# Ledger of designs, part 27: VHH binders against p49116

Target 1, 238 residues: p49116
Amino acid sequence: EGPLLSDTHVTFKLTMPSPMPEYLNVHYICESASRLLFLSMHWARSIPAFQALGQDCNTSLVRACWNELFTLGLAQCAQVMSLSTILAAIVNHLQNSIQEDKLSGDRIKQVMEHIWKLQEFCNSMAKLDIDGYEYAYLKAIVLFSPDHPGLTSTSQIEKFQEKAQMELQDYVQKTYSEDTYRLARILVRLPALRLMSSNITEELFFTGLIGNVSIDSIIPYILKMETAEYNGQITGAS

## First folded at step 18 (VHH)

Design he1
Fold by OpenDDE, look of step 18:
Structure he1 (fold): chain B 238 residues (1-238), chain A 119 residues (1-119)
Amino acid sequence: as target 1 above (238 residues)
Amino acid sequence: EVQLVESGGGLVQPGGSLRLSCAASGFRFEDYSMYWVRQAPGKGLEWVSFISWDSKYTLYPDSVKGRFTISRDNAKNTLYLQMNSLRPEDTAVYYCATHWLGSSPEDSRGQGTLVTVSS
């Protein structure tokens, strides 16, 4: 079999709404987050091994790891997104809720800790100067995690994860030959993703979704999204 | 302020078609993904269509897939929903929507347009 990932899977370009407003409102944040989510899921869809697992298994995998994929995406796109500014805006919004006594003290603590963890994770990834290939493989490792409950085809999932790990190892050895411990330093960041609450992530970035639809509920539909052919004006962020 | 104005609703027989329109203002329409949602009598809000900011992707629930088509004209700041093969269960107030704005989490939508499917 060929490699798990190709150069086409390395490309991960997030386009932000433009222009960035002076004040980042929830509309801007939610749109940005939605784009990242869709990009992440479409990335997964583009992997032949992922397609080979079947729709049910694919759905289960993404439901289990979407938060981790999303977080890796945040880290990877942190500069383009101005993530620090977005997080600051989220905090400011939360401050209003706090002042209105809409949240319990415990919940406030949880949310703030989550934001801190997210920031720290992204900072740590930036410090490591993770490149596009490494991110792609890390996302693959996260995607093909066999240790989530309720998964089918766990043996095959494990095989794909191992393949991702081996390809990452080969890449790091080839590209960063002078840094003997780079692979280890990269992989030890992954546990931090498991410490992050998907629920809190959803609340921070996706509470503005129409009808308060959960990410879990829309994942199957996102994975079935169709490319639209339009004869009309297609606008991209310029 | 985000403003959304829906139109095109009405009474139609089962199997009939309608085209809804939504005029958007108060934000950069071309930079934002848009939704159609509906609320049937006595039921909660249900999303029925999504179109990405770049019109590259569309999304439909199984309940309307193959029958409804979402589209947009950014030059006109207008969102559309072509509804074919309408069924009585499609009877609802239809809203165009985007992400909520402001300090409270709520959907940003217009007043809606009523679609009634009845023989």
Scores: ipSAE 0.773, ipTM 0.888, lowest interface PAE 0.7, mean pLDDT 90
Fold by OpenDDE, fold request of step 23:
Structure he1 (fold): chain B 238 residues (1-238), chain A 119 residues (1-119)
Amino acid sequence: as target 1 above (238 residues)
Amino acid sequence: EVQLVESGGGLVQPGGSLRLSCAASGFRFEDYSMYWVRQAPGKGLEWVSFISWDSKYTLYPDSVKGRFTISRDNAKNTLYLQMNSLRPEDTAVYYCATHWLGSSPEDSRGQGTLVTVSS
């Protein structure tokens, strides 16, 4: 078998809504977040190893790790997104909710801590000056995590994770040969992702989901998402 | 001010077709993903279709997949929903929305357009 990732998997370009409004409203934030989410999931879909796991396993994996992938995406795209500004805006919106007594003190604390963790994580990644290859491999490591409950094909998932790890190691050794401990410094950041609540992330970036719709529930559809042209052909409407 | 105006609803027999339109104004339509939602009598809101800002991707729930087609004309600031093979269970008020799969207070919806599928 060939490498897990190719150069095509390194590219991760997020396009933001334009122009950025003076006041970042919920609409802008949610659109930006949704684009990142879709980009992340489509990235996963583009990996042959991911495809090889089958639809059910793919869905389970993404359900388990979408928050981590999303967070890595936030870090990677922090500059383009003006993430600090977005987070500040979210805080401002949260303040409005607080004033309306919609949240308990404990919940407010949790949400604020989560925002802090997000910012801190992204700052830490920026300080490490993580490049596109490293992000790609980190995302792969996160994606192919066998340690989530309820997964099938765990042996195969583990194999793919090992490949990602090895390829990352080789890359770092080759590219940053003078920094002997770079790999370790990068990998030790991954635990921070597991400390972040997917529910709070969803609340912050995907406010106002209709009915009982959740990121969890929509993931299978996103993973099966097709181009508009293709859909039009199938339905005969285009 | 964000404004959405839905149209195209009406009475149709089972197996029939309708095409809904949504005229959007008050925001940069071309930069935002759009979707259709519906509310059947006595039921909550449910999403019916999604189209990305760049029209590259569309999304459908299983309930309408293969029957409904979402499209958009950015030049006209208009969203469309082609509905084929309509069923009685498709009876609902249909809304276009600017917030991704959401119904938050900041999510603007129009007055909706009623679709009734009945023999």
Scores: ipSAE 0.767, ipTM 0.884, lowest interface PAE 0.7, mean pLDDT 90
Fold by ESMFold2, fold request of step 23:
Structure he1 (fold): chain B 238 residues (1-238), chain A 119 residues (1-119)
Amino acid sequence: as target 1 above (238 residues)
Amino acid sequence: EVQLVESGGGLVQPGGSLRLSCAASGFRFEDYSMYWVRQAPGKGLEWVSFISWDSKYTLYPDSVKGRFTISRDNAKNTLYLQMNSLRPEDTAVYYCATHWLGSSPEDSRGQGTLVTVSS
């Protein structure tokens, strides 16, 4: 049987485009977000329990939860991404859109509320000092969510989620043995992820994708993506 | 200013092969993901392939998977598309592209190279 996740699933290293431009732009933001998305999808695909569910179930799960995984990734990588700087640049851009009367007041309010909720979520995770093991299990809990409509194999998905929850509990109790309430404080942060809109996440981070493609439409292709080892050293050789 | 220049298109028989090239300048090519897209007569733009900045990830739609191979040479700022087993429905103008650079999609792609596959 074995554990749901191994140490290889805990490593989550994001490499940013360099150098960070003095004036942030859509090209940089979209590349940065795309790298996080692909890292998150690579992580999910590598889990044996995920592989065992089959292609149709995999696509349905990821379509349902990609925004939650992405948001956990933003929180985990907030420092290396300079996320607060990126969000500040986006807020300035939205304020310019108000001045130019390009968007409705209701839409701007929705987007600003989403940014504030995202900032609050990331701050709360940073205050808890959530470590890499905890993030990996939290991501597994949101990935194996049986409550999304239209899923098949929900009994097996629920069993995997329970396994992720138990392994998180075991880890927290062993590693943070003197902090009796740490698990509860971590778990109560998860409902905030359900408030994050995939539509608004696409507007904030993925407006630079060619053809304005939705993330939902490319998920089957991302799950089938070819992965090459050591490609950072191999350019144009194929 | 971003510049993308495609080359290598031409007339080819069904079942034949072509290799497209794209010379990139005006940005740090090695830090950004790249695309090939195409436009057949009477159709909109169709995504054909994607490659990450470090070549670690490549994506293909079902229409070309197994026949087309995207690659890049970051030292030469050049993107490639190897096209094998060409079909008449692959006839299109092929564009090299990156993420949108601003308010216009044309800023993110080149002028294109025509591929004609004649049965």
Scores: ipSAE 0.674, ipTM 0.853, lowest interface PAE 1.2, mean pLDDT 86

Design he4
Fold by ESMFold2, fold request of step 23:
Structure he4 (fold): chain B 238 residues (1-238), chain A 119 residues (1-119)
Amino acid sequence: as target 1 above (238 residues)
Amino acid sequence: EVQLVESGGGLVQPGGSLRLSCAASGFRFEDYGMYWVRQAPGKGLEWVSFISWDSKYTLYPDSVKGRFTISRDNAKNTLYLQMNSLRPEDTAVYYCATRWLGSSPEDSRGQGTLVTVSS
């Protein structure tokens, strides 16, 4: 019993490979994206409500929403990641592939449209100046979405989502008391996440992560991953 | 320029242990996640373990979880795999890898070290 999230769930610090290479490449992009994915999965599985749903339900939920969580993470960490620079490098690569006739023009068009939607989403979140508490609750609302196909325990998931929504409402009303419509403006951004293709996200960010294995197929293993919290502190010493 | 050199393979009896090492050079090892993968005779490549750049996260498939332990020493540019309770089905060539699928499969793995588990 108690709040859905605690202060420990607000901290979301992404550490980037350093320094950024002179020439951005797939290796740097994939490493940067994998760090965000693992941070997002670590965040999700640390939530007591998520833990209470059981392993099969956890796997089904994350398979359904990992791309939305990842996209929220991109928006939250866009400055730290230099996301606009990464996306520009991907666009240049795709334009070279068109000139060299290496890929289908229809596929490249689909990927470019996805990149534009992603940029628009991240820009809109930046314009709203979404804070860390708001991001944490938005991620919880996305995580506990009962309307994805194939889910079990949907009534319990819906109750957790309603709790996340109520806690976000309480936070926004307390912290932004003069802005009557802030909650509504934040929540109307969420449907755009459903327009993001997990297939295209894998092509953009995860080529080379685990060979030819899709993110969806490794979710059970990521949810069982071993975590050594103290080893993460070494990154600031070197 | 990327160089990955695996060592520590050999013949081991069932139930035994081996420790594999991978010496890395030609890239900033301390900034990148690392993999162990294996190829059994007549089979495709199978991932065996993953460790994040800072060792914070490790992943194992069910076939090796609880028996194998991945670790790294960023100061020595070395990746390790401790293999305990070995079984005949663990017989394979083991590779360490970075960007296993990358632009080219050869860019993401070393030459390999043979592990044979047999009486």
Scores: ipSAE 0.542, ipTM 0.793, lowest interface PAE 2.0, mean pLDDT 84
Fold by OpenDDE, look of step 18:
Structure he4 (fold): chain B 238 residues (1-238), chain A 119 residues (1-119)
Amino acid sequence: as target 1 above (238 residues)
Amino acid sequence: EVQLVESGGGLVQPGGSLRLSCAASGFRFEDYGMYWVRQAPGKGLEWVSFISWDSKYTLYPDSVKGRFTISRDNAKNTLYLQMNSLRPEDTAVYYCATRWLGSSPEDSRGQGTLVTVSS
């Protein structure tokens, strides 16, 4: 079998609404997040191994890991998105809710901690100077995680994950031969993704976009959505 | 201020077709994904279509897939919904929206246009 990922899976280009407004409103934030979400899921769709798992398994995998994929996408696109500015805006919007006593103290703490974790994760990835290949493989490792409950074809999923890991290892060894521990440093960041709440992520980035409809419920439709010129968008050739 | 004005609704027979339009103003229409939602009598709001800012992506629920087509003209700040093979269960007030089920009243939807499918 050929490689799990090809060069076409490495490019991950997010287009932001332009121009960035002086005041980042919820509409801007939600649109940006929506684009990233769609891009992430469509990226998954473009992987032959993912397609081979079938629709039901694919849906289950994405439901299980969408938050992690989204977070990796945030990290990867942090500069283009001006993520720090977006997060600051989110915090500002939350202040209104806090002042109106719409949130419990415990919930406020949880949300703030989540924002902190997200920022720290993205900063840590930036410090490591993760490149496009490494991000692609990390996303693949996250996507093909066999340890989520309720999955079918777990053996095959595991094989794909192993393949992703091996290809990442080979890439890092080849590209960063002088940095013996780079692979380890990269992989040890993945556990941080599991500590992040998908529910809180959804509330922060998708409030008002979907309303009462959960990301979980909409994932099957996103995976089935019609795309035009998808390859051009992923490869950046357009 | 975001303004959305829906039009094109009316009475049609089962199997008939309608084309809805939505005129948008008060924001950069070309930068945002747009949605159609509907509310049937006695039911809640449900989304019926999505189109990305650049029209590269469209999304439909199973209930309307293959029958409805969403499109947009960014130069005209107009959103469209072509509805074919209409069914009685499609009877609803249809809204265009900047969000699927917006939490912000000003961004959520317009006044809507009534579509009635009846023999």
Scores: ipSAE 0.637, ipTM 0.836, lowest interface PAE 0.9, mean pLDDT 89
Fold by ESMFold2, fold request of step 23:
Structure he4 (fold): chain B 238 residues (1-238), chain A 119 residues (1-119)
Amino acid sequence: as target 1 above (238 residues)
Amino acid sequence: EVQLVESGGGLVQPGGSLRLSCAASGFRFEDYGMYWVRQAPGKGLEWVSFISWDSKYTLYPDSVKGRFTISRDNAKNTLYLQMNSLRPEDTAVYYCATRWLGSSPEDSRGQGTLVTVSS
């Protein structure tokens, strides 16, 4: 009982490496993406309903949906991340790879199409002016998706998703009371997330992970990660 | 011009403790997550710990969780690994590493420090 999400789940503050390099490089892109991934996983872990599912179910669920959560995070944080600048730099590098024959034409085409889909998704979310509460509920709907293969406890996951949908509906109706179709316009954007390739996301944002480690294989460890809250800086007397 | 210099390795008995340090220079250490990785004789690289740029998140594989503690001091540009309850299987060259990837893996690692755990 009680709400699925609280106000603490609405806050989603991404801090970027500073300053942004004069020339974007894979190191900056990978660090920025890692920060978003850890923020997204920290967010998911903090939800009581997620905690109630147990560790094995949590791992399976996140393995199935991490790319969709990450993509929602990209859309939500697109301005603070300067995502359009990052994607433009990646496109430039891919076009140079064609000229230098470093990658197959089919792979480059797949990656370019994925970048275009990502840009389209982020633009559509910006056009709708999705707020932080709406993003939090959308992430919960994506997280508690019962239709991924291999999941256990699908009935309970479905109930949590239904609760997230209900809370989003209540929020939209209260906050945007004169916009009858806002909920429908928001929800029709979610299927596009299933078109995003986790393999290409890793190639774009997580290149160079040591030891040939995939995000899928690191998920159990990310879910068990130790978290420390910041203590204020203490200044001694001079 | 990234430079990572590991220190603190040595010979230690099983059950003993050791603290490794990594002095970083040539990049903005405070902006990037850091790793400890190790290479046992005749084996490939194995990650043993990760710490985020602000120390908010730390990760450990099952092989070392509960025994090793990663930390960093951004004011000193230094990464640390406290290793407790050491086992012979922990014998390896230990490297600190960043997610900075150059054209080769060596651009993201130091020279290493040898840890030998034996009676």
Scores: ipSAE 0.549, ipTM 0.789, lowest interface PAE 1.9, mean pLDDT 84
Fold by OpenDDE, fold request of step 23:
Structure he4 (fold): chain B 238 residues (1-238), chain A 119 residues (1-119)
Amino acid sequence: as target 1 above (238 residues)
Amino acid sequence: EVQLVESGGGLVQPGGSLRLSCAASGFRFEDYGMYWVRQAPGKGLEWVSFISWDSKYTLYPDSVKGRFTISRDNAKNTLYLQMNSLRPEDTAVYYCATRWLGSSPEDSRGQGTLVTVSS
């Protein structure tokens, strides 16, 4: 078998709504987050190894790691997103909720700590100057994590994760040969992702989902989303 | 002020087709994903379809997949929903929306258009 990732998997370009409004409302934040989420899942879908695991396993993996993938995406796209500004806006919106006594003191603390963790993580990644290849491999390592409960094909998932790790190691060795401990410095950032709450992330970036809809519930549909080319075939428009 | 105006609803027999339209104004339509949602009598609001800002991606629940097609014309600030092979269970008020929001009075959706599928 060939490599897990190719150069096509390194490209990760997020397009933001333009121009950025003076006031970042919930609509803008949610749209931006949605784009990132879709981009992340589309990225996963584009990996042959991911496709090889089958629909059920794919769904389970993404359900388990979407928050981590999303967070890595935030870090990677922090500059183009103006993430600090977005987070500040979120805090401001939360202040309104606080004033309306909609949140308990403990919940407020949890949410604020989560925002802090997000910002710190992204700052730490920026300080490390992580490049596109490294992000791609880190996302792959996170995606193909065998340590989530309830997964099928664990051995195969582990194999893919190992491939991702090996390819990352080879890349770092080749590209940053003068920095012997770079790989270790990068990998030690991953635990921070595991400490972040998916529920809080969803609350912050995906507020107002219809009914009882959750990111978890829509993941299978996102993984099966239609592309423009497919739509053209259906409608006969192209 | 965000304004959404749905149209195209009506009475149709099972197996029939309808095409809904939504005219959008008051925001940068071309920058945002759009949604169709529906509310059947006595039921809650459910999402029916999603289309990304650039039409690159569309999303459907299994209940309508293969029968409904969402599309948009950004130049006209218009969202569309082609509904084929309609079923009685598709009877509902259909809304276009700019967000996933559906349970709040301040939701960014229009007045809706009624679709009735009956023999």
Scores: ipSAE 0.752, ipTM 0.879, lowest interface PAE 0.6, mean pLDDT 90
Fold by ESMFold2, fold request of step 23:
Structure he4 (fold): chain B 238 residues (1-238), chain A 119 residues (1-119)
Amino acid sequence: as target 1 above (238 residues)
Amino acid sequence: EVQLVESGGGLVQPGGSLRLSCAASGFRFEDYGMYWVRQAPGKGLEWVSFISWDSKYTLYPDSVKGRFTISRDNAKNTLYLQMNSLRPEDTAVYYCATRWLGSSPEDSRGQGTLVTVSS
């Protein structure tokens, strides 16, 4: 029918709490992460192909890929979020927790390795200078992943992913025509997203806000969230 | 120091309406998402609604969606919950909280306001 994404799907503007507190704390980190999560879910819901799959399929897809979308969002917004500063504060907290309480050394190593993989991913994306169009198509490729267990409409999902891949290829070839290997270098980064643990992401960015509730369990409610355009009114809207 | 003061609770008949308020101080209210939670007698805390810092996003569990409306006035540092079509199962102490989608630490919620839905 038409292109998978339009220019409206390229815009991805994250607004941070201001000012940044003198000392980073769980409230600031969790609010910043929540804003990115909601922006990412709002983005996914706005795609006509996503809307066409139906509510049950939407929930299954997002449960399978929310961490990958979130991680791409972290990379895209790393500078405005001061992500390196946030991660350094988390690392310092983790090391102090070992000294004060002697928590499981194996768990702490797993979390530290995850942080290093996240930093490496974000650095590699920054070195490639991935633009907003490329991020939008990468997020679409991740969203329409047909190989996750439990999905229905797998053939339609695969069709949408192939369309996202084709549109990314066309964009890169037109925009970066002198860089023969750019598409390959970009796509080689995607497997790293599958190595990111949603459990550890929740611990790093959503601790204290979801101690009794996982992100996976609230996905259906986030997908039903009401969105309002704020025009001097403070209400919910469809 | 974070301070949250809930008000507006009371006794109401099934099918009735009630509006709760939460006055906030001690933090930059306009920068943070807020939520309502409730605790029915003998039950744990249950989230009831969430609103983002700019009111752009609101979330509701299925048990209250369509009946409850969360809102905020950042200029007044005040959070609201409009509750319509109340049912006996909505009877609980209602708390506002600064932490997202979970039970609140005691230092991040008020003392609550009692809502009783009964004939």
Scores: ipSAE 0.549, ipTM 0.791, lowest interface PAE 1.9, mean pLDDT 84

Design he4
Fold by OpenDDE, fold request of step 23:
Structure he4 (fold): chain B 238 residues (1-238), chain A 119 residues (1-119)
Amino acid sequence: as target 1 above (238 residues)
Amino acid sequence: EVQLVESGGGLVQPGGSLRLSCAASGFRFEDYGMYWVRQAPGKGLEWVSFISWDSKYTLYPDSVKGRFTISRDNAKNTLYLQMNSLRPEDTAVYYCATRWLGSSPEDSRGQGTLVTVSS
């Protein structure tokens, strides 16, 4: 069997609304996040192994890991997004909510900790100078995680994850041969993704998305786009 | 201030077609995803279509998929909804909205346009 990922899966270019406004309002933040979400979903859909799992399994997988994929995307696109600025803006908006007494103390703490975790994770990834290939493989490892509850075809998912891991290992050994422990340093970052709440992420980045439709509910529509429609959109021919 | 003005609604027979328009102003329309929502009498808001800023992505719920088509003209700051094969259950006030529903309707959607499908 061929490789899990190809060079086409390495490209991950996020286009931000331009120019960046002086004030980052919720609308801007949500738009930016939405673009990243769609980009991430499109990336997943472009993987043949992902397609091979079938729509139901794909939906389940993405529902389970979209937050992790999104977070990796944030890290990867942190510079182009001005992520620190976005997060600061979110904090400022949160402060307004706090002043209005809309949130409990516990909730405030949870949200602030989540923001901190996001920033910390992205900073840690930046410090490691993770390249596009490494991000692609990490996303694949996260995507093909067999340990989520309720998944079908777990054996196949596991195989794909192993393949992603092996390809990452090979890449790192080849590209960074002088750094014997690079792979370990990279992989040790992944557990941090599991500590992040998808609900809080959604609340922070996707407030009021599509008439208050949840990301969970919209995922199957993204993934089940008809081939003709999907192809038309990709090629711009529609 | 974000302004969205919907038009094109009216009375149509089952199986008929309508084309809704939404004129947008007060923000950089070309930078934002847009969607249509509808509210039938006695029911909550239901999203019926989404289009990304670059029109690369369009989404439809199963209820309207294959019948409705969302499109946009960024040069005209206009969002469209082509509705074909209309059904009585499509009767609703249709709203144009930005990706984000703000705290106030003024920041997220317009006044709406009524679509009535009846024989």
Scores: ipSAE 0.767, ipTM 0.885, lowest interface PAE 0.6, mean pLDDT 90

